# Ledger of designs, part 33: VHH binders against Peroxidase 8 (PER8)

Target 1, 290 residues: Peroxidase 8 (PER8), of Arabidopsis thaliana (Mouse-ear cress) (q9lnl0)
Amino acid sequence: QLRHGFYEGTCPPAESIVGRVVFNHWDRNRTVTAALLRMQFHDCVVKGCDASLLIDPTTERPSEKSVGRNAGVRGFEIIDEAKKELELVCPKTVSCADIVTIATRDSIALAGGPKFKVRTGRRDGLRSNPSDVKLLGPTVSVATSIKAFKSIGFNVSTMVALIGGGHTVGVAHCSLFQDRIKDPKMDSKLRAKLKKSCRGPNDPSVFMDQNTPFRVDNEIYRQMIQQRAILRIDDNLIRDGSTRSIVSDFAYNNKLFKESFAEAMQKMGEIGVLTGDSGEIRTNCRAFNN
Below, E stands for the ipSAE of ESMFold2; O stands for the ipSAE of OpenDDE; V2 stands for 0.75 times the mean of E and O plus 0.25 times the DockQ between their complexes.

## First folded at step 18 (VHH; framework vhh_7b18_3)

Design v1 (from u2 with R105H; at its last look DockQ between E and O 0.96; V2 from the best seeds 0.90)
Fold by ESMFold2, look of step 18:
Structure v1 (fold): chain B 290 residues (1-290), chain A 118 residues (1-118)
Amino acid sequence: as target 1 above (290 residues)
Amino acid sequence: QVQLVETGGGLVQPGGSLRLSCAASGFTFTRYDMGWARQVPGKGLEWVSYITSGGDTEYQDSVKGRFTISRDNAKSTVYLQMNSLKPEDTAVYYCARYSDSVWTHDYWGQGTQVTVSS
């Protein structure tokens, strides 16, 4: 039973504490928004938003962090700092899953994205198994992506908002878009630039949104229209008839995109949540209680 | 073992220029995105500029058009060319190596003082 203001009686400063911690990290490191977006998505689509992703592996047991698709997830120290402060003020009260949800919401607003409310009341999961991780790669077809998002309750419009909105900030490494560099339909100036960028050793990175890489806005959809999307899945959204009009609508209406992205993020944050007596309230987000 | 050593700070008059350098050691430089942040007197640390390992750059709005970040992968060095300096640019400037994975964290240098005053 998620609700707005879940902590109003039990930990009144909960959301403000998380917000201050997120702001302090974001102000000095603008990549925080990209980090938290990816963290929440990778947590929520793997057995629900239960903070299972946050569990550190041990020498005896791997965790979801041990899986290659999660190797690039970061920002766990932000969640840790918020949790430490919350434990001082309201011991054993605010779940790690709620901290991830609130932190991501706040980081989106800081980066110029929509401001939206989230429901709280999530509890933390009791397992983190590498075998549970099933994440799509960047070259899947639109049809495959639609089926995957439908299987977790998302329609096509929500999918397009999440894919593009999740890629309006952050970087991609050259190994993920070699097919784009070879694509004669890609904007020729950008393709040439990427060929130069990708000559370096150690899998260089580039911004996924070449114009506004630190802002959550509709620019990624404008880039798609202009044949400048970095990842294949993003380019596929403008090329495929089932998603093309949605991409266009977002590209030409930033307010529509922001409203759609906010709704999509609210829905994603409620996948498979644990409430009531299910799960636990972790004291340390990196480890199960005893 | 990771070290980031900033040099090139100093006293300069408004409208002047400085070039900061950040010598990096103890890690594979070409793997990491790099950047600069500054600590203005009486305030916290704020981001200034970012450069990806592939060479893409971005800047804080207040410095865009005046500051240029670059990297020399052969020398494992990051630069910040600062032109048209203003008194509000007075700060300690820190070089950053940004986290890229579950296993890494942000690293900051010791800083170099930039003072813009007559």
Scores: ipSAE 0.850, ipTM 0.932, lowest interface PAE 0.6, mean pLDDT 93
Fold by OpenDDE, look of step 18:
Structure v1 (fold): chain B 290 residues (1-290), chain A 118 residues (1-118)
Amino acid sequence: as target 1 above (290 residues)
Amino acid sequence: QVQLVETGGGLVQPGGSLRLSCAASGFTFTRYDMGWARQVPGKGLEWVSYITSGGDTEYQDSVKGRFTISRDNAKSTVYLQMNSLKPEDTAVYYCARYSDSVWTHDYWGQGTQVTVSS
């Protein structure tokens, strides 16, 4: 079972060690927040928060990392460093799943997002299969998105918080929003800018949040209202009647967004977790113990 | 192999200007976001500026309005124009290539010393 302060008796410095490692990486690279958010999301929505995404593929056995949608996930070195430090102080005690959860939380706070607590006691999974990876694309409809989130127990408000909150930091490659560049409803100045940015080779990247790309705030929702959403799903959120009011509320109330986002992150981090004697505590986050 | 070579550092008076260059090689330059960080002796590496492969830029608050990051894809070079330099800008400046996927890592140059002193 998950609980607050799970490691107080077994590894008291667990969260502080993770926090220190995350800070050091964040301090020199502010994209760490976006990276860890993406990592946790891509892990948790695929058969639960069990760190299955962290498993390296081998020639004999592919993993979730082998899937194209996961190719852009980053931040594994942060998890590895934290794990290494923890194994020195508390061998075979702190799971990779908990490290991801704590790291993501801390990175959000560093980026000006809400501070929230997380329950710990997660264990690492014993399965990482590419066939399990079913992630929504950037052009998905709101109806489809709602259905997907509902299937894992999330309501519409939580969905909007996670989608927008996840996009208020980080970059998108041009290949993900070609439909938006061709959309006459998109802000004309932004459209022109993006056309220029995307003219170059090798699928250039741009900030999804064009104003505060390194801050976890409600700016992405303001951009949605302004017809300046980069991804189609973000534009759809403001256009769809089922999500429009939520987007508006977040756009004009950063406090509300932060509170909602904190709750959403806590909930997401607990999807399908392994506890007790289930799974394992990996000594190397990139590989099963056996 | 990936190489990042910083140049342009030196000694300058407060209010002065420097232009740093980072020559990149060993990888497809246009594929990667680039940036600059700096380190003061006894302190950790601190992020300064970021530029996406598409040309979007972001800056640390302490350097906004004074520093400008840019890139020349044809030359595989990223630049940092530093104006209105202050003593607190004194540091070793490092060029960075940021990872683009699970299969790549961030890389840093050897750094160039910038000293702002009267």
Scores: ipSAE 0.916, ipTM 0.958, lowest interface PAE 0.4, mean pLDDT 95
ESMFold2 (binder alone), look of step 18: mean pLDDT 84; pTM 0.844

Design v2 (from u2 with V102F; at its last fold request DockQ between E and O 0.96; V2 from the best seeds 0.92)
Fold by OpenDDE, fold request of step 20:
Structure v2 (fold): chain B 290 residues (1-290), chain A 118 residues (1-118)
Amino acid sequence: as target 1 above (290 residues)
Amino acid sequence: QVQLVETGGGLVQPGGSLRLSCAASGFTFTRYDMGWARQVPGKGLEWVSYITSGGDTEYQDSVKGRFTISRDNAKSTVYLQMNSLKPEDTAVYYCARYSDSFWTRDYWGQGTQVTVSS
């Protein structure tokens, strides 16, 4: 029941408002793209794109945010601001799920990534339970990853596009790649650099993409080929026979990557969506209406 | 209680140099990525430079090769070395602490004026 231009009759400025808000935040902080990509992924792969991730935990009721893997997710203030503006002009009309989807799309384009359309008409979920959160860690094998992605309808190419695309921007904390800095197969210069970076307290962060950390491009795949992948899963993608050719193709063809990434993002954004009379339209993205 | 105090701004001729400093307090400095943004009168705040807590750096294209961001964790200070300044660099420069979680916020200092003029 998703469709292009879902809000044309109910809230014509919906996408424009979200786009403007996203731009303002992106212009001040270029990590917004990475934040929103992670947000959408962490939301969609857990029981569908229903904005369940956005629910704040309370002392009485934990939420998906209560899970450690979600602790570092950012961008909520962007969604809040967009929602606030939308509620002023179109009360109880635009779902938080759609805001996340539109915002993520627009942030990708701002970062030099592909432009793509998204269907809208998502509704917000009525459940946010920590027990539902089953996210893969950064050291997972390719085989395990493939299995997980297939379970939600993604093929291998889509998986590679999403993993690499999501890692070509943003940062990783040292705790996530301790196995890599001990790996003799890792580029020796990078390994030395990372060891130095990670000597500091409070789990320092580094760019996953060491060359273009604020651009959505195929650079992460080139770095994989160069043995400069920081996360184990990224290194595994280039080493595993089932994904090696895909990584290579993306590494040498940015156009192909962008096209594939756009398709992957469109597909991801539609996982397990609620439409019609299902779920609700939240007035506050951080809380259920009731 | 987060506080960011910028210093080092001033008037300089084209081609000149300035070094901005940002003294941070009220939070665990080493936990956060830091950066600089600037605002030209009549325009919005724009990102200039970024430094991760691990020391990786990134720059806006317009300042690449001219500006250098660094941090001293012992002093809880972030710096912006500005060389080969241009009139287009004239702006109020703000130090930034970037959020790292859903419960933290971005913060900017009071800003320091940088004017590049003949």
Scores: ipSAE 0.949, ipTM 0.974, lowest interface PAE 0.4, mean pLDDT 96
Fold by ESMFold2, fold request of step 20:
Structure v2 (fold): chain B 290 residues (1-290), chain A 118 residues (1-118)
Amino acid sequence: as target 1 above (290 residues)
Amino acid sequence: QVQLVETGGGLVQPGGSLRLSCAASGFTFTRYDMGWARQVPGKGLEWVSYITSGGDTEYQDSVKGRFTISRDNAKSTVYLQMNSLKPEDTAVYYCARYSDSFWTRDYWGQGTQVTVSS
């Protein structure tokens, strides 16, 4: 069963090892937080937080990585490095699913986001099928998004915290927001800039949070209010009556946002977990055990 | 193979300026976000600046307002214009190409020395 300090007896340095590995990557590359947030979200909402996303495809067996919605997920080498160090000091003890959870928590704090505790004790899944991947695109309605988040146990407030909090860092490629640059309600200066950015070849990227793209803070909600959200779903949160008050609350109270985001991340990290004797402790996060 | 070659470092007095260049080859330049990191003697590598393939830029707080990153897609080159240099900016500066998928990794160049002293 999940508990705080699950590894205190079996691998006392587990959380500190993960923290050091994450810090070393983050210090030289501040996009690590965005990478780990996306990794955890894509893992957890697809049949639970069991590290199924980490499995590499082979020529004979596709995996969740084979699906287009996952093509841009990155940062797996950070998990690999942490796992390699953990296997040296605590063989076959710390799951890949727990490494992802701890790493994401630590990267959020490094980027100025909330500090929060996570429970550990997750085990690694034995399945990674492309057919399990059911991720919504960025143009869905708020109503559709509410239904999807409800189906995995989240209320509207948790959804708004996760969507905005997950987009306060990171980039979006032009193919994902073409509808935004055609929207006359979008801030006109930003819309013009994006039209120019998107004329370049090879699906260019822009920051999702145009003001503080490397900080986990409530600025994305202020951007939504100013009609500067990059993705349609983010803009919809301020436009829709079921979510606009929550967006405003977060935009005007950074502490409330950070507390809400921390709680939402804790809940997300416990979706559909495997514990006890279920699953395995993978020795290589990219591959199932023999 | 991915190659990143930095040039333009040197010795400069406090308050002076330098322009670093990073010539990139061996990959589709316009696909990738790029940036700069630096290594102060006795310390690890720390991030300095970032530019998306769409042209958005960001900087670490200590250089914001003094440094400007840019890219020239026709020349496959990233630049770092460094103004109002301080002794604290003394470091080896590395050009970076950032991963965009699980198939790619971050790459750093060989570095160029910047020394700011009286």
Scores: ipSAE 0.878, ipTM 0.941, lowest interface PAE 0.5, mean pLDDT 93
ESMFold2, look of step 18: ipSAE 0.870; ipTM 0.938
ESMFold2 (binder alone), look of step 18: mean pLDDT 84; pTM 0.850
OpenDDE, look of step 18: ipSAE 0.921; ipTM 0.960
ESMFold2, look of step 19: ipSAE 0.860; ipTM 0.934
ESMFold2 (binder alone), look of step 19: mean pLDDT 84; pTM 0.853
OpenDDE, look of step 19: ipSAE 0.925; ipTM 0.962
ESMFold2, fold request of step 20: ipSAE 0.878, 0.870; ipTM 0.940, 0.937
ESMFold2 (binder alone), fold request of step 20: mean pLDDT 85, 85, 85; pTM 0.860, 0.860, 0.860
OpenDDE, fold request of step 20: ipSAE 0.949, 0.949; ipTM 0.974, 0.974

Design v3 (from u2 with T104V; at its last look DockQ between E and O 0.94; V2 from the best seeds 0.90)
Fold by OpenDDE, look of step 18:
Structure v3 (fold): chain B 290 residues (1-290), chain A 118 residues (1-118)
Amino acid sequence: as target 1 above (290 residues)
Amino acid sequence: QVQLVETGGGLVQPGGSLRLSCAASGFTFTRYDMGWARQVPGKGLEWVSYITSGGDTEYQDSVKGRFTISRDNAKSTVYLQMNSLKPEDTAVYYCARYSDSVWVRDYWGQGTQVTVSS
């Protein structure tokens, strides 16, 4: 039951409200794009795009937020603010899942990424279980990644678009790429820089895209070709025969990347969605209604 | 408690320079990315510069080549060297600590006024 313009009859200002909130946050903090991308990914690949990631854990009931791999997810305040405004204008109408989807889309466009439409009509899930969280690590092989993405209906090209596109903005902590700074195949200048950066305490962070860390573009793939990938998975994409040509195409054709990334994001945002009478419309994105 | 205290603002002529400082306390400074934003009266807060805990930097296009962000971890301080100042740089400048996890929120200082005028 997802459709374009789902809220035209029930909450006409829904997408504009979300867009305004996202813009205000993005304008003062350009890392918002990376945050929302990560949020949507971590939500959608875990039992579908149902906003289960947004549920706060309690002493009695842990949630997906309780899992270590989700500890670095940010942007919840953006969703909360949007939800608060929407509840004033259109109470119990716009789901948290749709807010995440719209917000992520808008943040991508603000960061110079492709503009694309999203179908709406998602409902919020009634389950948030830490045991459901199965996310790939930064050192995973391409073969393992392909298998994982295929299991949710994604082909290799879509995978490469999502992985690289997701890494063309944002930061990585040093603990995630210790294997890379020890890799003699890594660009020697970058390796030296990263060694210096990572010498400090408390697991320092660096930009994954060393050239345009706040822009959604194909620069991350260019860096892969140049042996300047930060994460092992990104380096593996250019080295593996099954993904090398795709990486190359994206690296030298930003238009192609943007088109592919837009399609991939649309597809990702529709994984395992609840519609119709399934799930609920939360009044607070951090808690179930009951 | 988390505290960010900005200093170094003032009145300067076009083409002049200022160096802003942000003294941080109440948290492990080396764990967090830091940055600067500014607000012109009647306008929204806009991002100016970002520095990761590892020392990578990024700048708004309007200030590239003129502003330099840096940090001194030993002093828990982040700096913004502003050169070749323009009237359009006039604003209240805020220091920011950026969140690194779902359990932490961003923090902003009280701001310091920068005025560029002849």
Scores: ipSAE 0.905, ipTM 0.952, lowest interface PAE 0.4, mean pLDDT 95
Fold by ESMFold2, look of step 18:
Structure v3 (fold): chain B 290 residues (1-290), chain A 118 residues (1-118)
Amino acid sequence: as target 1 above (290 residues)
Amino acid sequence: QVQLVETGGGLVQPGGSLRLSCAASGFTFTRYDMGWARQVPGKGLEWVSYITSGGDTEYQDSVKGRFTISRDNAKSTVYLQMNSLKPEDTAVYYCARYSDSVWVRDYWGQGTQVTVSS
């Protein structure tokens, strides 16, 4: 079963090794937090947090990476570097699923987000099937989003923490928010700026958090209040009666947001985990063991 | 083949200014977010500035207000205007093209030396 300090007896440096690898990548590339947040979310909501997303496709076998919704996921080399070092120190001990969990937790703290504990003891999944990938797009209704999050065990408050918290860092491409540029209720100065940004060729990108794009904080919720959310789903959170008060609570209380986001991330990291004798400990995170 | 070529480094007195340029080739420039990192002697690379392909910018706190990143899509070039330079800014400055997908990695240029001293 999952517990705090799962590796204390079998690989005492496990969490510190992951932390150092993440720090080295983050220090030179502050987009690492956004990359790892997206990686963990896309892994966990597709048949559980079993690192199935990490499996590379082959000429004979596609994987979850082959699906368009996953085309923008990045940061796999960070997991590989952590795994490589861990295999030298503690062979066949630390799962790739645990590395993703620990790495994401550490990257959040580096970006100014909450510091929180995660339980460990996850094992790695034995399948990565493109048809299992069912991720919602950025224009879905709040009602549709609530149903999807409920189906994986999350209430509305957890959903709002994950959606906004997951978008407090990172970029969105213009093709994902054309409807926002056309919305007369969007903040007029930002709308005009985005219209100019999106005139460029090849689907330009902008920050989802227009004020603090590299910090994990409650600023995205303040942007929502000000009609400055980039994505439709984020704007819907402030407009919909079922989520409006939660958005307001987070916008006006950064401590509440950080505590709520930490708890939400802890819960997300435990979806459908494999433990005990289930699954495997991959030697290479990109491929199933023989 | 992807190339990032930095120019504009040199020796500058404290308080001076430099403009770094990064000429990009071998890829669709307008598709990618770009940036700058620097390597201070004896330390690893640290991020300095970021510019999205849509023109949004962000900076490391220590350079905010002094440095300005920009891009010229027609020339496939990224710039870093560095004002009010301090000895602490002494480093090799690298241009970066950031990954946008599962199949693309970050790419770093060859670097240009900036030295701030009397």
Scores: ipSAE 0.857, ipTM 0.933, lowest interface PAE 0.6, mean pLDDT 93
ESMFold2 (binder alone), look of step 18: mean pLDDT 84; pTM 0.850

Design v4 (from u2 with T104E; at its last fold request DockQ between E and O 0.96; V2 from the best seeds 0.92)
Fold by OpenDDE, fold request of step 20:
Structure v4 (fold): chain B 290 residues (1-290), chain A 118 residues (1-118)
Amino acid sequence: as target 1 above (290 residues)
Amino acid sequence: QVQLVETGGGLVQPGGSLRLSCAASGFTFTRYDMGWARQVPGKGLEWVSYITSGGDTEYQDSVKGRFTISRDNAKSTVYLQMNSLKPEDTAVYYCARYSDSVWERDYWGQGTQVTVSS
């Protein structure tokens, strides 16, 4: 089972090594937080947090990474570097799944988000199948989203925390919010700005959080209230009666958001984990041991 | 081959200004977010400024209000206007191309030296 301090007896420097690696990457690129959040989410919500997303596809064996919705996921080099260092100090000890979990946690804190503990002892999965990837799009309704999140054990509050928290950092490509820039309910100034941004070729990107795109805070929720949500799902959260109050609470109480987000992240990181003798400890996060 | 070539560095007095340029080649410039980082001797590379391919910008707190990042897509060039320079801004400044996919890595140029001294 997962426990706090899982590596205290086998690899005492495990978390510090991951933390250092994450810091170095974050220090030179503040988008690392958004990258790792997306990585963990895309891994965990697809058949559990087993690092299946990290497996490189081959001509003979496709992987979850082959799916278009995962094409924009980043941060793999961070995981690789951490794994490399860990293998030097503690060979075949720390799973890639735990590295992702620890790395994501630490990146959140670096970005001004909540500090929280994570239980460790995850093992890496033995399956990475594109057919397993069922991710929601940015235009999904709140009802559909709620149903999807409930299916994996998340309540509405957790969902709102994860969606907003995940979108308060990072960028979105114009192709993801074409419906929004045509929406007359969207803030007119922002709409005009985005239209201009999206005139360029090659699907330009913009900050989802227009004010604090590199900080994990409740700003995205305030922007939702202000009709400045970029993605349709974010706009839907403030418009839908089942989530409106939660959005409002987070928007006006950053402490509450941080607490809720921490809990949500802890919960998410434990979805469908492999422990004990299940799965494996990969020596290379991009490949199965056999 | 991805290439980022920084220019515009030099010696300037405190309170002075410099404009850095980064000429990009070897990739579709308009597809990528760009930025600047700097490295002080003996320290690690630190992020300074970010610009999305759509033109949104962000800055490190220490340079907010003083530095301005911009891009010219027609010229495949990213700029960093540095005003009100301080001695603590002394560093090698690197242009950055940030990856946008699973298969790409971040790239930095060779850097240009910026020295702020009386």
Scores: ipSAE 0.947, ipTM 0.973, lowest interface PAE 0.4, mean pLDDT 96
Fold by ESMFold2, fold request of step 20:
Structure v4 (fold): chain B 290 residues (1-290), chain A 118 residues (1-118)
Amino acid sequence: as target 1 above (290 residues)
Amino acid sequence: QVQLVETGGGLVQPGGSLRLSCAASGFTFTRYDMGWARQVPGKGLEWVSYITSGGDTEYQDSVKGRFTISRDNAKSTVYLQMNSLKPEDTAVYYCARYSDSVWERDYWGQGTQVTVSS
């Protein structure tokens, strides 16, 4: 069903086309890695990796994009551009779900993260309902997070790799970490800096990884150990006994982190996939076929 | 209608300095992360610097220590102070407003030419 090189016979340039499109966007805008990581996670954990997140709402039908937890997802134009080029050379062949998977893999490597293979052969979903969106907020307990990740097939180590690895790049808005600014256990110099940053109007943003915000590396785990994690969910990982040793292992062994993150991303990219005759191959990633 | 207007480009000798300005209008400036990218002749755009709406900054390795990005929220303006300029810094420099939501896209200015030559 899913296999390496699924498009070798039907669209030989598929992965290279996606890679070129991603590189062109990443080269001018290094936030692409953060955008695609979030896109794939929000797609995959909501009824599987079927590109349901990409569907635009219409006046009579909302979509997953209509839900507040998805309000900050970006990068859809990158998927659109890749799809447009693929439709020119291999009409109705490469699914949007596979484009998201390949694009995310390539963006991780561009940002200095692990290089890893992904299997392909995903088909696109026929449903995008706001009621399906069940995403955890940044203040949930480690216990709640463990239960949620277990329900989609991930153990604690995989969870820590995904949470930290997903936050080693990207920004957070001040409204998401007000509890951190008030926490006297947070590194006092960073806390003071954040108080100043958050005085501005319109919910300002800061980097989640205060040291290497555009690199996929283990630095976020070092920040957690130093009491410099921006989000409460990240700080909880170093404070909770069930996750503390894993955070430490990743903080002091970048190779272990990168291997664990690659494996976690491979597993996440295969949640609930549609294959064979299920679903469709969308011609426009933003809309179901007619 | 989002507008980004870059000024301050010009001809400068190696080792010299320039300060670019990006005047922003048509949107709530304080809501957005901003940055600079450049296009070397015959090449695509490459990222140069980023500033979050909260004031965090980051730079491409090749300009780190030489360039400084800043923003003035009262004037809705982004600056790029470029010191110790090298011939390889010759490019058209574009101001960027980065998307913040599902409904938005990145916006780019029209660019300003920086030429570093003897």
Scores: ipSAE 0.869, ipTM 0.938, lowest interface PAE 0.6, mean pLDDT 93
ESMFold2, look of step 18: ipSAE 0.853; ipTM 0.933
ESMFold2 (binder alone), look of step 18: mean pLDDT 84; pTM 0.849
OpenDDE, look of step 18: ipSAE 0.945; ipTM 0.972
ESMFold2, look of step 19: ipSAE 0.848; ipTM 0.931
ESMFold2 (binder alone), look of step 19: mean pLDDT 84; pTM 0.852
OpenDDE, look of step 19: ipSAE 0.946; ipTM 0.972
ESMFold2, fold request of step 20: ipSAE 0.849, 0.865; ipTM 0.932, 0.937
ESMFold2 (binder alone), fold request of step 20: mean pLDDT 85, 84, 84; pTM 0.855, 0.851, 0.853
OpenDDE, fold request of step 20: ipSAE 0.947, 0.947; ipTM 0.973, 0.973

